# VH-VL binders against q9y8t7, part 50

Target 1, 261 residues: q9y8t7
Amino acid sequence: MRDSFLQKAIASAKDRTSLLEEIAGNCSPKPGRPSLSSSIREWVYRVGGAVIAEYKRCSPSAGAISTLDPVSYVQATRDASAAYSVLTEPNWFCGSIELIPYFARYKPVLAKDFIVSETQIRIAACMGASAALLIMEALTPRELQELAAAASRYGVEVLVETPDASHAVEASRLAPGSIIGVNSRDLKTLRVDYEAMLREVSKAREQLPGEVILVAESGIDSPDKALKAFKAGAQAILVGTAFMKNPQLREKILAELLQIP
Short names: E, the ipSAE of ESMFold2; O, the ipSAE of OpenDDE; V2, 0.75 times the mean of E and O plus 0.25 times the DockQ between their complexes.

## First folded at step 16 (VH-VL; framework fv_zagotenemab)

Design m5 (at its last look DockQ between E and O 0.81; V2 from the best seeds 0.74)
Fold by OpenDDE, look of step 16:
Structure m5 (fold): chain C 261 residues (1-261), chain A 123 residues (1-123), chain B 112 residues (1-112)
Amino acid sequence: as target 1 above (261 residues)
Amino acid sequence: EVQLVQSGAEVKKPGESLKISCKGSGYSFTDYWIEWVRQMPGKGLEWMGEIDPDDDYTKYEKNFKGQVTISADKSISTAYLQWSSLKASDTAMYYCARGTHWDSSPEYAFDIWGQGTLVTVSS
Amino acid sequence: EIVLTQSPGTLSLSPGERATLSCRSSQSLEFPEGYTYLHWYQQKPGQAPRLLIYKVSNRFSGIPDRFSGSGSGTDFTLTISRLEPEDFAVYYCMQGYHYPLTFGGGTKVEIK
């Protein structure tokens, strides 16, 4: 039997729990954290779409992606991004929870990790995260509900990452008020299915209540692909590796959005 | 020796069902994907879909989704491709191949191929 | 989907000559991650395909040195430095990263 990447990532997350508990100590969520959902809605209103810029130094499929430091990244993306997604998973993505405070100075931060415990959400909140990622495929429905509830207690919004429209709908039911993401990345193979994502985003948008924020995740490396995601029904796109390699891509995306009548 | 051995040639009529097989040997069957590739007579290679024999997770090319079923029996290291109702247009050579993972070398490639199964569908 | 266009469709050459095969992608295969999962396969008449080159330029096990791959972005090349009689076959490029996985249309290398 071969463990999937997701299984390995979950196991790693579980192993890190004790360390996170030690770090968390008596921390309490920071007040005055900006809202991710509010920021997205503002951008949608202003320009027709929001970009969540992801800071990711490594990935399983690529290893090291970029040595671009957080300061340079923010300088390149700050004026054109609605929020930051910060990888905090250390083993596969070279992330750290200690990155959150820096990015949180500028934009709402989505703490992106394989979250399997309340402790992870608490520490993210303490570090200044506005939202936390929950991966539907990594959690049972009960776990998803419990973690979403925990997030709410800490004043942390939730982005539920889903593989398709049906799961998106289910996620919205299990975690009311959550932001819903559809991932182009196949978590089994780690291949990208951008077209499938577009289809599923479209289907999800047809089924989800209008107030639910829909995010197209990954697979976007051009303005054209970004626009297609917005046209499909996404209010926001999450762009990671592409921005790490070319942070100016965000400006190009924004320029295209502004041309849409 | 690592190899994939496919079932023999098939001659069928339109409307008939068919299930062809691909048996792996010489390696851990569940550590790799099985890929199915169609090659119509005198034409190029077409990816149909894949399966992880470990948990039966499948992925199809859109034109083949619903048209064929990919399955596997890991207990006997065998993958299957089946049709519920064959068409004349299904006449082709069908290859299974071993699909490597992102963390294998080579990455995301078909490194081992079966010998192919010729399927002929005619009235 | 990513469309791979191979050219020429047919390449007529004599043994000992240099063969240059092209594979062009409808979009860049130079992914932000830095890897390019463009592979080459060889299919001899009446045989199954075999992996020849993986990730643009890496020879698969058992593949002779006369085979080499190069390219980036949207343009890729398979080169056979000196054609041997056994090299006359159809060659396919394939991308293995984006669903659906796609092959080029193939280039037939035939004897002149």
Scores: ipSAE 0.786, ipTM 0.916, lowest interface PAE 0.5, mean pLDDT 93
Fold by ESMFold2, look of step 16:
Structure m5 (fold): chain C 261 residues (1-261), chain A 123 residues (1-123), chain B 112 residues (1-112)
Amino acid sequence: as target 1 above (261 residues)
Amino acid sequence: EVQLVQSGAEVKKPGESLKISCKGSGYSFTDYWIEWVRQMPGKGLEWMGEIDPDDDYTKYEKNFKGQVTISADKSISTAYLQWSSLKASDTAMYYCARGTHWDSSPEYAFDIWGQGTLVTVSS
Amino acid sequence: EIVLTQSPGTLSLSPGERATLSCRSSQSLEFPEGYTYLHWYQQKPGQAPRLLIYKVSNRFSGIPDRFSGSGSGTDFTLTISRLEPEDFAVYYCMQGYHYPLTFGGGTKVEIK
C-alpha cells in the first residue's frame, strides 16, 4: 500500500494546521491587501495577459531549486509580474507563511499550500496574502465549497486548481467568483501533459463565463509555451521553475505578450 | 525472482474480442505501475498506456484510448489488455513492463519487461 | 508530444569498435524541479527490451560498464566503448516524464 505524494502532503497539512490552531492565537487579516483578480485584469487590459511568478525554494524530486532570497527574487521579477505565488509548505517545498510579507508589499500574493482548513486561509491573510490555493483533487465538493466560503469571510480570493475543463466548469459552480486554474501536472504521477493542458484551457474558455479568470499552471518553461497558453484562452500563467532558473525568460515572455494579435 | 509473465500468442479474426494478461511475481505488485507497449511487425516501440494496480488509476495514449481497455486484478497480481473488436491493424507484439514512480530508482523507467504476447489478426 | 529522433538508423561495426548512438528530442528534457528522464533500452531479435541506462547517464544494475550515456537539453548519446558480439541489437531511447511517454525510432547496431 503506497500513499501518493498528494496523500502525504494532505496528511502533513492536517498535522501542521492542528498545531497552528493551538498556538497561533486570534490574528486578524492584514488590512489593505490588494486584489489578485484585479491585478490580473489590469495586466490583461494593458498587455493581453498576466504572469503569476512563483517563489519555490525546493521541490520533492530535486531538493533545493534556487539560492535567491525573497528580496533578490522580487527585484528580478516584479516589473513582469501581476502577482506572486508563494509556497508556504515546509516539508517538500521549503516554504513558510513567514515568506508572505516579503512579497505582499509589492504585489498580490497567492498562498500556495495544501489547504485543508480555514485556519490556513486566515493565517495566510494575517501575513498579507490576497488569495489562497484550493486543489480540487485534494478536496471533496463539500470541502471545496466550505473553504471557498471561509475564504470569502476573510476577504481572501480563491484560485481553484483543476485537472481539466470538466472540473474547471464544476469548480466555477461550486466556488462562484473564484479564479480557475488548469494544471498540466498529474498530481498522482507528477508527470506533465502540456498539450492536454492547452486543449483543456481552450475547452474551459468556451464553457466558462467570460468574467471567470482562467490560469494555466505548470509546464510553462519557455516563451513559446507561455504564448500558446495565452492564445488557448488563459488570462494568466503561473510560472515557477522557468523564472527561478532563467531570469531572462521574463523579458522574452513580455516581448511575446506584445505580439498577441 | 522478479518477473512478468504474459499469456501466450493469439491468432484471431477481425471483429473478435481478446484479453491478454501480464502476471507479476517476486515483488509487491501494487507498488509499481504496469505499462503496455506495442511493437508492430518490423517497427519500433509505442507506449499505449499504464495502470496503477493499487487503485486502478489509468492513463492512455490518445490514439489507444477507447480502442483498448487496460485493467488489473491486484488479488492475483495480474494486469490485462483487452479489445472488444480486433482489427487486422492490431497485429503486433504486445509487451507489459513494470514502471517505477518519480521517487523510486530507476525513476520513470521500465525496469522489468514481460516476454511479449504476439497477436495476429487475419483471414 | 515529444518526438525522439535517433541516428543513425543503422550502425555497422566490428566487434571491439566503439559505438556512438544519438537521440535528439523535439524539445528540451531539462526540468529544474527534477532530473532528465531520458532512458536507453536494448532489444535483441525475438526478445523483450531491457533497460540499460536511466536518467541520461545512470547504468542500470547488471549492465556492463562498457555502456555509458551522456547529454543534456535535446541531445543525448549512448556509447558502447568496446562492442562485444552480444551487443549487436536495436537500441531505443525513451522519455518518461511528459505524457504521452515516447520512444525513439531505434538504432540497429549490426556486425560489419
Scores: ipSAE 0.639, ipTM 0.845, lowest interface PAE 1.5, mean pLDDT 89
ESMFold2 (binder alone), look of step 16: mean pLDDT 92; pTM 0.953

Design m6 (at its last look DockQ between E and O 0.79; V2 from the best seeds 0.00; counts 0 for: pae E 2.1 > 2)
Fold by ESMFold2, look of step 16:
Structure m6 (fold): chain C 261 residues (1-261), chain A 123 residues (1-123), chain B 112 residues (1-112)
Amino acid sequence: as target 1 above (261 residues)
Amino acid sequence: EVQLVQSGAEVKKPGESLKISCKGSGYSFTDYWIEWVRQMPGKGLEWMGEIDPDDDYTKYEKNFKGQVTISADKSISTAYLQWSSLKASDTAMYYCARGTHWDSSPEYAFDIWGQGTLVTVSS
Amino acid sequence: EIVLTQSPGTLSLSPGERATLSCRSSQSLEDPEGYTYLHWYQQKPGQAPRLLIYKVSNRFSGIPDRFSGSGSGTDFTLTISRLEPEDFAVYYCMQGYHYPLTFGGGTKVEIK
């Protein structure tokens, strides 16, 4: 009977969608948005892996966290980043769609939220986002298919976040052409299982075609963890607060990447 | 008040089955995890696994996965730990504890413990 | 798996003395949001453990103010400012954020 964090987030997203529709109306996606997948592939070709740098001001468990302003964050991260993941969820992550245009000036933007309607995808694209997050555990198979199809109609790429290899393979079938993420964070407990994520990334890599981009998410806060994720078969990693707090981390990750052919 | 009460001590032979219980009272049983912790004679504490009694979501430590079964019956506010075939190496004290969620203080801690169930497996 | 190493294994002291117990983690325990879910438990002979300190430095309800916790990253400390007769016990640290959940090996505080 207790609402999970995910259930609360989905309910909030439905309420927010109603307000977003009233504010944004029928805006059109910005033209000329760069490709997230192309940027990832370029980095993989050049150095053996890609970093998606996440901008986040709050978290569900911590509330407000120490964060850089967007200008300082871009200065610290742009040379090591293939893309930005921008939190747009306002209640637990203190995000905003208003952040998207700034980051989109510099890199492809993944709009990170609890996406439950195509309105959210369209509005993210109106703001300049190149891609949107779909959380497989938040959606039925039909909902995932419908939202991925909607994203395609708006010229928005999709990153589908999954808990394990079997779901990663299913997500690739349900949403062809999507970027696939494997998340170390348990969405029910919010605890992290980094070692399980590595195993599931490896299993997913074995079962998915090589052209499917595989992203390792959450719990990657050191060069060693980044290297292990790439060795397991991830082509990109999603890194958040660690970039905001440790400018040297990006140089250390690059150094590790250059040792991987 | 808030309590976890475990079933009594067990003396068993290798190969026998066993199911021990942990009953919660004085709180909303489905609002918290139940954690299982083993303490071998003269040794420290080992986390075995946990269950969310609300939906039976279960996590195991890798060495216990497949060796024990964790379950719950929320209608009687009771969690269980069971073996299909005991080994002498299963001789230990077994504790249940109440695990707290990320959004409830003390976050991710074990704030209430049962009194323990001593399991002795010998020939 | 995160290994928590406690030292010393045994600490022999008299009532009224200060006790300092160490817990070192094989990895940083700070989550990406800045919280550290490192907890301390006390276990007296023949009894179940009880929670003393949660999230490094927060005293649990009913725990005397002579108990305090500190630390960050990989290094954590439990301090008992002035030992009372009832404080002679085994103390365990635990991390509650990464699967599998893990305990330190314990520090026994005993009468000299």
Scores: ipSAE 0.506, ipTM 0.804, lowest interface PAE 2.1, mean pLDDT 88
Fold by OpenDDE, look of step 16:
Structure m6 (fold): chain C 261 residues (1-261), chain A 123 residues (1-123), chain B 112 residues (1-112)
Amino acid sequence: as target 1 above (261 residues)
Amino acid sequence: EVQLVQSGAEVKKPGESLKISCKGSGYSFTDYWIEWVRQMPGKGLEWMGEIDPDDDYTKYEKNFKGQVTISADKSISTAYLQWSSLKASDTAMYYCARGTHWDSSPEYAFDIWGQGTLVTVSS
Amino acid sequence: EIVLTQSPGTLSLSPGERATLSCRSSQSLEDPEGYTYLHWYQQKPGQAPRLLIYKVSNRFSGIPDRFSGSGSGTDFTLTISRLEPEDFAVYYCMQGYHYPLTFGGGTKVEIK
């Protein structure tokens, strides 16, 4: 039997839980963290869309993506980004929870990992994260509810990553007040379906309450694709590797948004 | 020897149901995807969809979704392509192929092909 | 979907000649990580396709060195340095990363 990437990632996350528990015993969530949702809404109001810039040093398929350090990355992206998504998964993405405090100095931070325990959320909060990622396909409905509730207790917002509109609607029910993301990447094959994502974002926007923030995740490597995502109904886009390799892409996206009458 | 062996040629009438098979051997059947490809007479290759035999996860090309069903029985290392109601336009050669994963070499390719199953649908 | 356009539709050549086949994609096939999953297949008359080149320029197992692939972004080329009689077939490019998976229309290499 061959485990999927997601299964492997979840297993790894579970294995790391004990180590994190040692850290969690001595930490408390930092007060006064900026709101991810508020930042997104501000950008939507100002320019019509928000960009979440993801800092990702590695990926499962590519290994090392970029050697761009956090300082250089922030210098290149902070003026045109609503928030940062920081990979904290160490094995596949070369991430670290220790990255969160630095990025949190500048923008709301989404702690991006395969979160399967409350401890992970607590640690993220202690590091200064404004939000935490929950992957719907990695969790049972009950687990999703419990982790979302835990996040709330720590003052951490939740971005629920979903594969399609139907799951997006369900996620909004299971985790009220959460930010909803639709991922273009198939977590089974790791292939990309950008067009499907657009369709699902559109469908989700039609079904979700207007106050629910919808995020288009991944698969965006051009201003044109970004604009299409916004047009489809996303309030924010999450861009990872493309920004690591070309941080100026954000400025190009912003320039295009500003030209929209 | 790694190979995919498909079921024999089919001659059917419009409205009839059909299920063709693709049997893998020489490798761990659940470690690779099975891809289905259509080739209409004198035409090019068209990806129809795929299945992970391990957990029956499927993906379809939009024009084939709802038109065909892809399934698998991993206990006998066999994948299936079936129609509930054939049309004359379904006349084509159908290939199954082994699809590799992102962490295999070659990545995301069809490295082994069945010999094809000719399906003829006519009144 | 990503459209792959192959040219020419038909290439008439003699044994021993060099064949150059083009595959152009409607958008960049390079993923954010820098990999390109563009493959080439050969289909001889009455046979199933077989994998020739994977990821733009890698020869699959058992493929003669007269076959080579190159390209980047949206433009790709399959080259047969010196055509052998058994090389007269239809060649397809395919991208295997973006759903739906798509093939080019094919180039028929026929004997002149």
Scores: ipSAE 0.779, ipTM 0.918, lowest interface PAE 0.6, mean pLDDT 94
ESMFold2 (binder alone), look of step 16: mean pLDDT 92; pTM 0.945

Design m7 (at its last look DockQ between E and O 0.79; V2 from the best seeds 0.76)
Fold by OpenDDE, look of step 16:
Structure m7 (fold): chain C 261 residues (1-261), chain A 123 residues (1-123), chain B 112 residues (1-112)
Amino acid sequence: as target 1 above (261 residues)
Amino acid sequence: EVQLVQSGAEVKKPGESLKISCKGSGYSFTDYWIEWVRQMPGKGLEWMGEIDPDDDYTKYEKNFKGQVTISADKSISTAYLQWSSLKASDTAMYYCARGTHWDSSPEYAFDIWGQGTLVTVSS
Amino acid sequence: EIVLTQSPGTLSLSPGERATLSCRSSQSLEFDLGYTYLHWYQQKPGQAPRLLIYKVSNRFSGIPDRFSGSGSGTDFTLTISRLEPEDFAVYYCMQGYHYPLTFGGGTKVEIK
């Protein structure tokens, strides 16, 4: 039997728990954190869609995607992004929870990791995160509910990442008030299925209550793909690798959105 | 020796069902994907879908989804491609191939191929 | 889906000549870490395809050094520096990262 990437990532997250507990010992959630959902809604209202710019230094395949530092990244994306997604997973993505405070100075921050414990959510909140990622495929329904509840206690919003529309609907039921994401990345193969994501986003939008924020995650590397995601029913798109390589892509996406009547 | 051996040529009529096989040997069958590729007569290669024999996770190309079923029996290191009702347009050579993972070398490639199974569907 | 367009459809050459095959993608195939999962396959008449080049420029095991691959973004090339009689076949490019996985239409290298 070969362990999947997700299994390895979860195991790694569990292994980091003791270290995080040590760090989180005396921390308390920072007050005055901006709302991710509010920011997304503002952008939707203003321009028809929101972009969550993801800062990801590495990928599981073999290391560094880009050497772009956080300062340069923010300079390039700050005026055109609704929020930042910050990878905090250290082993596969070269992330760090210590990145959160910097990005949180500018925009709401989504702490993106393989969250399997309340401690991870607490420390993210302490670092200034506005939201935390929960991966549905990595959690049991009970775990999802418990972690979502924990997030609420810390004033942290939740983005539940799902593989398809049916799971999106289920996630909305298990974690009321959460932001729902549909991931184009197949967590089994780590390949990208952008077209499938579009279909599932569309299906999800048809089934989810109107107040639920729907996010198209990954697989977007052009203005055209971004627009299609918005047309499919996503209020926000999460873009990682493409922005790391070309942060100015965000401005191009915004320019296209502004042309939509 | 690492190899994939496919079942023999099939001659069928429209409406008939068919299940062809692909047996792996010389490697851990569950450590790699099995890919199915169609090649119509005189035409190019078309990816149909794939399966992880370890947990039977499958992925289909949209035009083949619902048209064929990909399955596997890891206990005998065998993958299957089956039709419930063949059409004349299903006449083609069908290849299985070993699909590598993102963390294997080569990455995301078909590094081993079966010899192919010719399926002929005619009235 | 990502469409791979190969050119020319047919390449007529003599043994000993240099063959240059093109594969163009409908969108950039630049992925994480700059890796590009564009591969080349060879299919001889009556045989199954075999892997020649993986990730643009890496020769697969047992492949002669007269085969080489290059390219980036949307443009890729397979080069056979000096055609041998056994090299006359159909060559396919393939991208293995975006679903659905897709092949080019193939280039037939035939004897002039």
Scores: ipSAE 0.872, ipTM 0.938, lowest interface PAE 0.5, mean pLDDT 94
Fold by ESMFold2, look of step 16:
Structure m7 (fold): chain C 261 residues (1-261), chain A 123 residues (1-123), chain B 112 residues (1-112)
Amino acid sequence: as target 1 above (261 residues)
Amino acid sequence: EVQLVQSGAEVKKPGESLKISCKGSGYSFTDYWIEWVRQMPGKGLEWMGEIDPDDDYTKYEKNFKGQVTISADKSISTAYLQWSSLKASDTAMYYCARGTHWDSSPEYAFDIWGQGTLVTVSS
Amino acid sequence: EIVLTQSPGTLSLSPGERATLSCRSSQSLEFDLGYTYLHWYQQKPGQAPRLLIYKVSNRFSGIPDRFSGSGSGTDFTLTISRLEPEDFAVYYCMQGYHYPLTFGGGTKVEIK
């Protein structure tokens, strides 16, 4: 039986925990970190939707992706973004926890990694992250609950990434108060199912209280796709490589939001 | 020799069940997806769905979901496409194909095809 | 769903001529992974399809060098530089990255 990409990433994350502890020691979360959820709600109130801009230097299948350095990226994107999603996974995404401070000075940061240990959450907060990603498919229900509780103790919000509406509802029960993501990327195949994501966001919106923030993830590379995700019930979109490749795409997305009836 | 060999042509009546097979040989069956493709008479190719024989992970095109069942038996390197109740509109050629993963060349392509199974449904 | 539109529907040519087949996608196929998973298949009468070109321009093993692929974004082309008698067939483009996987409607290359 071959190991999936997710299985390999989880195993790598477990091995990395000891090194992270050595690098950061027994650091404490930085005080005064802004709220990811509050920033999203502010953008939703002001313009009808929020953009989480992802900084990603590599991908599993493509290797290195043409990207700006962190400073240049922030300068190009900060006025149009509610938050940053910063890849910290080093092996497949060429990320690092050292990237977090560059972004955290300007906006709330979601630390995006394969989180399997509360040490990873604490260290992300030490570097200035406002939130951490938990991948529901990578965790047992008990592990999800325990990591979400740990995040709460460190003053770190959680975005729980889920594959569909049923898991989104369950994630909301297991990790109350968390931000819920619906990801168009199949973690087994790494293919994208954008239309399924739209349907599942719509189903999740109907079943979840309006106060629960829904984020549509992956596959949003045009203004039309962004608009459809917001109309399906997402309050935020997480936009990656296309967003980095075409900074003007952010302006086009905002123009579509201003035209929402 | 890497090949996919499908079961023979079928002539059926509406309402009957049918299970057609696709047997892989000459390669590690569980290292690749099995894809199912329909070709209606005189028409093009339509993706129906796929299965990973290693763990039975299955994806369906929306109009085929609930209309057919895709399954596999990795112990005999065989995938199946099954109808519980055939319709006249199911008359078509059905192909299986070997699908590659994201990290194996030719990535996400169908590199080996079965010979096809002609299914005819008529009263 | 990504719609792939092939043109022309039928291409009538003589052996030795250059064939140019078009595939247009309803949306860009250059997604966040940095590759375009647009593939070309050939189907001869009474036979199963076979893979010709994968990821836009890569020739599959055993495919003659008269077959080439090009394109980016939404517009892709299969070129047969000099038609041989065995090349008269139907050609399909397919995108293999977005669910559902989709094929173009096909271009029939027939002898004039």
Scores: ipSAE 0.636, ipTM 0.841, lowest interface PAE 1.6, mean pLDDT 89
ESMFold2 (binder alone), look of step 16: mean pLDDT 93; pTM 0.954

